# Ledger of designs, part 3: VHH binders against DIS3-like exonuclease 1 (DIS3L)

Target 1, 352 residues: DIS3-like exonuclease 1 (DIS3L), of Bos taurus (Bovine) (a0jn80r465to816)
Amino acid sequence: REDLRKTHLVFSIDPSGCEDVDDTLSVRALDNGNLELGVHIADVTHFVAPHSYIDIEARTRATTYYLADRRYDMLPAILSADVCSLLGGVDRYAVSVMWELDKTSYEIKKVWYGRTIIRSAYKLFYEAAQDLLDGNFSVVKDIPEFKDLDEKSRQAKLEELVWAIRKLTDIARHIRAKRDSCGALELEGVEVRIQLDEKKNIHDLIPKQPLEVHETVAECMILANHWVAKKIWESFPHQALLRRHPPPHQEFFSELRECAKAKGFFIDTRSNKALADSLDNANDPNDPIVNKLLRSMATQAMSNALYFSTGSCAEEEFHHYGLALDKYTHFTSPIRRYSDIIVHRLLMAAIS

## First folded at step 1 (VHH)

Design a19 (framework vhh_8k46_1)
Fold by ESMFold2-Fast, scan of step 1:
Structure a19 (fold): chain B 352 residues (1-352), chain A 128 residues (1-128)
Amino acid sequence: as target 1 above (352 residues)
Amino acid sequence: AVQLQASGGGFVQPGGSLRLSCAASGFTFSSYAMGWFRQAPGKEREFVSAISGSGGSTYYADSVKGRFTISRDNSKNTVYLQMNSLRAEDTATYYCAATYSPFSAEVLRELPADYDYWGQGTQVTVSS
């Protein structure tokens, strides 16, 4: 195990009150001027051996709750909320993916995978991280790690943390722009359509203000999932667990196309790039809800994403339509997803 | 400035031993994986051995596994290659190289192109 506690500023960004911290981030400048981006994930496989009672129970619970968009509670609380959780101020075992990025282009030069020991310096909630990103430093009063510092130390640590959040966000913007150029889809949850149906009064809808730091975290997780997918496929071409999202059948887009046409827009469903571009252009400045509705309808047209073994289909079918990635898997949430535990085991075998 | 100084080469008979050293300066030594490569006349540079920044992971070419041992002393910014049971085919100029790698056997690459910094080299000749 590699010790990152003295060399890396590691921290988490989660919903307020989160106790089961799966993922932490780091970024630092290297001697050559390049950047090192790190994603550090809870090392659940260190505590959950294959075929143990805990492993069998986790697998059983995962199949019961796998469709719920909530924490699955598949592990005992001592593992999920304590020992595996990457909480602030304590030493934790992690599985890390670290990339060297070109200082100007952010092109990935190298990637490293391995088991690490980290000490998260900050357990931030999304609103606090967003305030720091925006230059609103009043939130420092709500960050426990700043409370007992002298002014000089507080200023130095604040500058270090703000630099890291801003740099991670800049990198995430670059990663997202690259995926957008390849046709990645920005979709609205079905909830938008359901809320309109239930309330019937659109003027009572308060639009959620998305925090950019949600995208910062998401892009780093997607990057890690993508690179781990490539790594385990390279090592196990016929036995890697990946996640695919096939293009939806054209007939499922008919309602989306007709609704958009009624509003004066053309939606091109022939590829993910065509769909992404035409959705971006289907914005009514006098009615911002129209674009959200169309993106919600596009969500309903989507095919399901599926786990698969790489030996079960052709490589051309491995792609993830919605994310615009040639290979994808789930790696970043082993506390709540059994599939991620399997992927961690494959990664450990790949780097042994 | 980054510098790598390889030393310890020389003339040795088959079955003999040599210890090579590579002294590093100008970078955070423990954050760099160190590798040894060799090049015989008329051949491409070939991988010999590598060690992670922490020293926790090592990797060896099949041709030297069991005969050579790589180690490092991060307090002295030095990497070593202990070469035992030397053979005529081990005759080459030996180069030490450094690559930014936050500690992994997986990224201890076999390709010279994967390494950022190189030493001048030290000649090893195994002959009767």
Scores: ipSAE 0.000, ipTM 0.161, lowest interface PAE 17.4, mean pLDDT 80

Design a20 (framework vhh_6qgx_2)
Fold by ESMFold2-Fast, scan of step 1:
Structure a20 (fold): chain B 352 residues (1-352), chain A 127 residues (1-127)
Amino acid sequence: as target 1 above (352 residues)
Amino acid sequence: QVQLVESGGGLVQAGGSLRLSCAASGFTFDDYAMAWFRRAPGKEREFVAAISWSGGSTFYTDSVKGRFTISRDHAKNTVSLQMNSLRPEDTAVYYCAAKGPFSQEAMDLLPREYDYWGQGTRVTVSA
């Protein structure tokens, strides 16, 4: 395993009070001027051997079916909240994916996969990371890691952390823009449709917007899931565990198309790109809830994402319709998803 | 530590009432939708009720609509399920669950896929 403790600024961004930290991020400048983006995930497979008592319990608690996606406490608290959790200020075993990016274009030049040891420097909550991104540094007083530093050290560490958050966000914007150009969907939860069906007032239809740092973390996790999917498929073309999202049958879009037409919009369901573009254009500047309703209806029209073995279907069927990716899997949440533990085992076999 | 702790389960006769409560800690409660699921003996887990992150929307499975009421208390970080007119078929282990609207995967928007789960509380309704 590679030791990243002295070479990388690693930190996490999670909901306030989270103690089961699955994922951490890093970004640094390389000697050649390029950037290195890192995603570092809890090394659960180090502590959970295949067919051990803990493995059997995790599989049983997490899911009724081996391939079902379930998110609830599957590991003993000492493993999830202590030993596996990538908490700040302690040495932790991780599985890392690191990409070398062109410093200007952010084009991925190469990728590395491996077991690492990290020491997370900061356990940030989303609001604190957003404040730092926005240039609101009053939150520094609430970050425990800054409390015992002199002013000069505090300023240097703050500048380092702010650079990392801004750089990660700039990279995430680039990744999201590329996926959007390929037809990635931006959807609303079913709540908007149900609120309208229940004749709720307009105030109840104004949902809280996620902070931009949610997108920063999400894009890095999606990137890692995508590249791990490619790596395990390459090594196990008939036995890799991937996650596909097929396009919905056209009939599932009939209600969406009718509702949009009644409101003066045309929704094009011929492809994910056509759907994404027509949803973006189905915005009434005098009635913003219309667009949210249509995106919620599009969510209801979606087929389920599902796990599959790569030997069970044609390669053209591997794609993830909503994310606009040719291959996808779940890798980034092994503390709470048994499927991710399986994917970690496949990745370790692939790089052996 | 993210924790969802259920309470209020027990034995009740048909036609009776129970109030389940779920205390949430370790995450930004106000940003998460909350739900109740149940698993009857020999059955799979099924959706019972959900409440949006704002508390403005509630959702119920048809079999409990009009009998059960879900509510949340943002000040106490709790979600509750008031169960009235209980039937023997309501006998199950009831689970509290949380789902973030800011989920990391944009396409995992199914109502039953949740980020955090409680350990469950047992409800037995005698005939």
Scores: ipSAE 0.000, ipTM 0.182, lowest interface PAE 16.0, mean pLDDT 80

Design a21 (framework vhh_8ghr_2)
Fold by ESMFold2-Fast, scan of step 1:
Structure a21 (fold): chain B 352 residues (1-352), chain A 128 residues (1-128)
Amino acid sequence: as target 1 above (352 residues)
Amino acid sequence: EVQLVESGGGLVQPGGSLRLSCAASGFTFSDYYAIGWVRRAPGKGEELVARISPSGSYTSYADSVKGRFTISADISKNTAYLQMNSLRVEDTAVYYCARSPFSPEVLEHLPSGWFDYWGQGTLVTVSS
């Protein structure tokens, strides 16, 4: 187990009130000038042995839904909220993926996988992280870790945290741009709220957009899922648990194509890249909501993503259409997702 | 059209209990969208109180309500609930039911901390 407690600034960004913290992030400069990006995930497999009572219970609960007077948790509260949760200010076991990035291009030079021990320095909520990213430091009063520091120490730690958030966001922008160039889809929720009056004029849209730090976290999680997928596939070519998203049947795009044509746009559905490019070009400067409508209709056309064993289909079918990745899995949420526990076990076997 | 309708708010004495309901239409809880309860008190910002995934495998609570509030969902009725026990004066707020794309199968690139649809809110007043 590698000890990161003194060498890495590790912190989490979650919805306000989240106590089941699956994931934390780090970024630091290396002696050679390159960057090290880290994703550190709760080490649930350390506490949940295969075929144990807790393992059987978690697997069973992953498929169970409860009625109004009953609550369902995949893991007992002691494991999820206390022992496994990567809360601030406490030593925690994690499974980490760390990449060395070129200081200028952000090209991945090396990757390391392993068991670690971390101590998260900050448990941030999304709005606080966004304020820090934006240079709005009034939120510092609401960050408990800054309360008892003298001004000089507070300023130094604030500068360190802000640098990390800005650097993570810069890296995330680069990762997203690379996936966008490969045809990653930028979609809207299927239930975009569109109201039409008697003249069929669109006059309402969903009021809230995600914060940029939401995408910062998402891109880091997607990157970790992708690299873990590659690692377990390399070690177990016929027995790795991956997640595929097949291209939708062409007939599912008929409504999207017809709506776009009515608005004067051509949507090319021959590939994910063709779809992404034609959606990007379907902008009406006199009616910016048309693009959001088309992206929500594209979402409705999508096929569901599926878990599969790598021995069950041809490698060309492993593709994740929406994310534009050749291999993908679920690794980053083992406190709430049994599939991620299986993937962690495969990763541990792959690196042993 | 997605619609969330809250009910169950009202006036209650300190130490009392209330159960809030959130009836959803225009989508199903089996679509893997999370449901959250967000409150806004006079002079304070929004606070995420509790959140549940449709699978029931994920729940979270604000520290201020942990041990006192319980979130649950009835998938067959497409309704989420917030059971509020041991109510305090500081729990006085407008409570909103909100939907988030909680890592849905087709929208895995969207973060779980974003809310796309909100109800109108229901007022909870805790006073002596």
Scores: ipSAE 0.014, ipTM 0.314, lowest interface PAE 6.5, mean pLDDT 80

Design a22 (framework vhh_lunsekimig_d3)
Fold by ESMFold2-Fast, scan of step 1:
Structure a22 (fold): chain B 352 residues (1-352), chain A 129 residues (1-129)
Amino acid sequence: as target 1 above (352 residues)
Amino acid sequence: EVQLVESGGGVVQPGGSLRLSCAASGFTFSSYALYWYRQAAGIERELIASINSGGSTNYVDSVKGRFTISRDNSENTMYLQMNSLRAEDTGLYYCAKGVETYPFSDAQLEELPKYMDVWGQGTLVTVSS
């Protein structure tokens, strides 16, 4: 196990009150001037052996999420909220993916996978991380890890943390721009459409303005899921667990096209890139709700994403339409998804 | 995995009070707007109260000043305090989960259920002497 506790500034960004911390992030400058991006995920497989009682219970609970019956958390609370959770200030076992990025272009030069030990320095909530990104440092008084520090120590640690958040966000912007150029979709939940259909006050129910740090975290998770998908597929071409999202049938876009036309916009549904570009252009400067409605209708047109074994379909069908990725899986949430535990086991076998 | 469980319903006299609870599991409770809906016999289900992730509340006129919606993020529970109950308040009360109140992203939509609406089973409130 690689010890990252003294070499990496590791921290989490989650909603306030999150107890089951699956994921943490790091970024540091390397001796050659390049950057190292790290995604560090709870090492659930260290505590959950295949075919153990806990493993059987987790699998059983995960498979019942398709039923309209009462559900419980997948793992016992001692595992999910304590020993597996990547909480601040304590030593934790993790499974890490670390990339070397070119210092200027942020192009990925190398990738490393392995088991690590980390000590998260900060358990941030999203609003605090966003304030730090925006240069609003009044939030420092609300960050427990800065409590009881003298002014000089507080300033030094604040500068270090702000540098890391800014670098992660710069990297995330680069990753997002690359996926956007390939046709990645930015969608809205179906509730936006449902509330508008019911003629409810949209301001009561629409999410507040997006925080960029949510996208920062999301892009890092997508990157890790994508690279782990490639790694386990290379090792197990016919037995890897991946997640695919097929393109929707054209008929499912009928309502979206008709609504957009009524608003004066043309939506091109011939490819994910054409759809993404036409949705970006379907903005009414006098009514920003129109774009949210169209993106919500696009969500309703989507086919479901599906888990599959790589031996069960052609490689051309592995594609994730919404994310614009050739291969994808679930790796970053093993505390709450049994699929991710399976993927962690495959990754460990691939790197042994 | 995502679940909402209502409790606290019962029979109460006009002018009485009840407190409904909605216990949530399987999602990041603090990130979501939450709602109370009511369905009376022969009437469509109606939204009566909402609370967003920041704690801002809204009510229909018929319950304003009488009902108070609140949330306890540490307990993953939403409440509806009902005071000065009237016969017209009789019905099944449902809690529901809305969309995340922060940003939208394809990553979040990939991780979240396709339908954001999650409903509990309902709890019956009867205002009768």
Scores: ipSAE 0.018, ipTM 0.264, lowest interface PAE 6.6, mean pLDDT 80

Design a23 (framework vhh_4orz_3)
Fold by ESMFold2-Fast, scan of step 1:
Structure a23 (fold): chain B 352 residues (1-352), chain A 122 residues (1-122)
Amino acid sequence: as target 1 above (352 residues)
Amino acid sequence: EVQLVESGGGLVQAGGSLRLFCAASGFTFSSYAMAWLRQAPGKRREWVALITSGGSTDYADSVKDRFTISRDNAKNTVSLQMNSLKPEDTAIYFCAAPFSEEVLASLPYDYWGQGTQVTVSS
């Protein structure tokens, strides 16, 4: 395992009150001028051996409570919070994916996978990270790691952290733009359609107010999930655990297409790219509610994403329709998802 | 940030009742509609009930006349009273406020709410 404690500024961005930190991020400049982006995930597989009591319990909880994600604690509190969680200021075992990016284009040149030792420097909340990104430094008083520093040290560490958040966000913008060009979908929740159908009252609509830093973290997690999917598929072409999102059956789009026609728009549902482009074009500047309604209706048409073994279907079926990715899996939340533990085991076998 | 915390689920026999609660924070609760969604094992998430900021309600046909959604703006809480429960009501129930994260089911933060399990025995 590689020791990253002295070479990388590693930190987490999570909801307030989060004690089971699965994921941390890093970015640094390399000697050649390129950037290194890092995603560092809790090394749960180091503490949970296959077929051990803890492994059986984790799998059973995931199955029994109808849960594939974070809704119930799979692991004993001592593992999730005290040992696996990537909390600030303590040495932790991680599984890392690190990419070398071109300094100007952010094109990925190389990727590395492996077990690491990290020491997270900051456990940030989304609001704090957003304030730092926006140049609002009043939040520095609320970051415990800055409390007892002299002015010079505080300024240096602040500049280092702000640079990292800014650079991660620039990279995330690039990754998102690439996925958008491939047909990644931007949709509205089902409730927007319901609200519009009921009253057409603008005070009942929820304006989206996501912080940009949510997208920063999400794009890094999606990137890691995508690259790990490719790596385990390459090593185990018929036995890799991936996650697919098939295109909806055309009949599911009938209501969307008819509503759009009534408003003077054509929605092309032949592919995710065609759908994304036609939704973008179905905008009346004099009636912005129409576009929100159509995006909400598109949400109702969506198929469920599902786990699968790569030997169970053709490679053409591996596609994640909503994310516009040819291969995807779940890797970034092993404290909360048993599927991610399986994927970590496959990755470790792949890099051995 | 938006936080939604569900509670009140459990095991109940057919014909029984449960009341679910959702505590909301991180946004101006009184200005937004709130919804309940559910997901049964191996099934797509489905909408169950909606209450607007003005107090108007709507329900899926499968739960109409059995479920009642209500809100308490002073406590930032939305609740779902479930009567005459059926085995097919077995699911994880989610409180929802519509954000882009909720739409992308494969993103780590599409829902930060934990949900509450409802199991109805026959």
Scores: ipSAE 0.007, ipTM 0.242, lowest interface PAE 10.4, mean pLDDT 79

Design a24 (framework vhh_8k46_1)
Fold by ESMFold2-Fast, scan of step 1:
Structure a24 (fold): chain B 352 residues (1-352), chain A 128 residues (1-128)
Amino acid sequence: as target 1 above (352 residues)
Amino acid sequence: AVQLQASGGGFVQPGGSLRLSCAASGFTFSSYAMGWFRQAPGKEREFVSAISGSGGSTYYADSVKGRFTISRDNSKNTVYLQMNSLRAEDTATYYCAAGFPFTDEEVASLLPGTYDYWGQGTQVTVSS
């Protein structure tokens, strides 16, 4: 277990009132001039051994509670809201993925996986993180960690936190631009749901446009899921639990193509890149609802994403169509998803 | 191509019995864990029972323990679900599913998402 409490500024960005903190982020400059990006996830497997009473309960809840728009805890509240939750100001066990990046290009040079100890410095809500990103520092009064600091210490810590949020966002923009160049889809529903599921299934509670910091967090979670997918596949080529999204059949796009044509747009459904590009171009500046409706129809045409064992199909079928990734899994929400606990167990076996 | 064909459903009165069968083809049957899941009208698909590739381990949902028995015949590429003491709440479409080696573990065997192949399903209706 690596101790990160004195070497890393770790913090979380979640919806206001969130007590089940699965994920935290860090970014720091290394002595060689490169950057280190960190994603630190609750170490649920430390507290939930295979076949224990708690493990059986979590699994049972994951399979038996079905109410639409209602989420039930799969773990006892003491684990989900306390011991496993990466709350601010307390020592917590985490599973971390840390990447060394070129400081200018953000090219990934190295990756490290392991068990860690963290102490989250800030439990931010999305609006606070967005205000800091935007240079609106009035929110500093609402951050408890700044309350009793002298002016010099407060200014230093604020500059440190703002640098981290801005740097994470710049890195996330780069990661997103690379995935966009490969055909990642920005859809009403599918991609938004995938990204928001990485943030504790909050998709049911967002009636307005997401803030940019939602995308910052989502891109870091997607990156971690992608790299963990590659790592467990490398170690268990026929037994890794991955998540695939196959391209939808052409007939499912017929309604989308006809509706777009009626509005004067051509939607190219021959590949995910062609679909992404043509959806981006199908924008009427005088009627923004048209683009939203077309993206909603594209969502309805999408195939379902599926968990699978890597031994069950050819490697070329592992692709995640919507995210434009060759390999993907679920790793970043073990407090909420039992599949993530299985993936954590595979990752721990892979690095042992 | 991989095929899973479930059969044996039908209408039965409360307290009655049915035996479901799932015939598999297109893959190495003995290398795959097999599971039974059910979906009642308006509900999500739920775990019922699972059996390891060798037949050495079996798992059951709490709601069916003591009433249902899963078994397999690897020489016939078939998995079975013997359902006894049927109740109205057992009314559902029953699906068989094939998962790869990690589904042999109890925790993985209960999750629909760990199963790679799914059958068409067979309807079971328990009514007087």
Scores: ipSAE 0.000, ipTM 0.188, lowest interface PAE 15.1, mean pLDDT 80

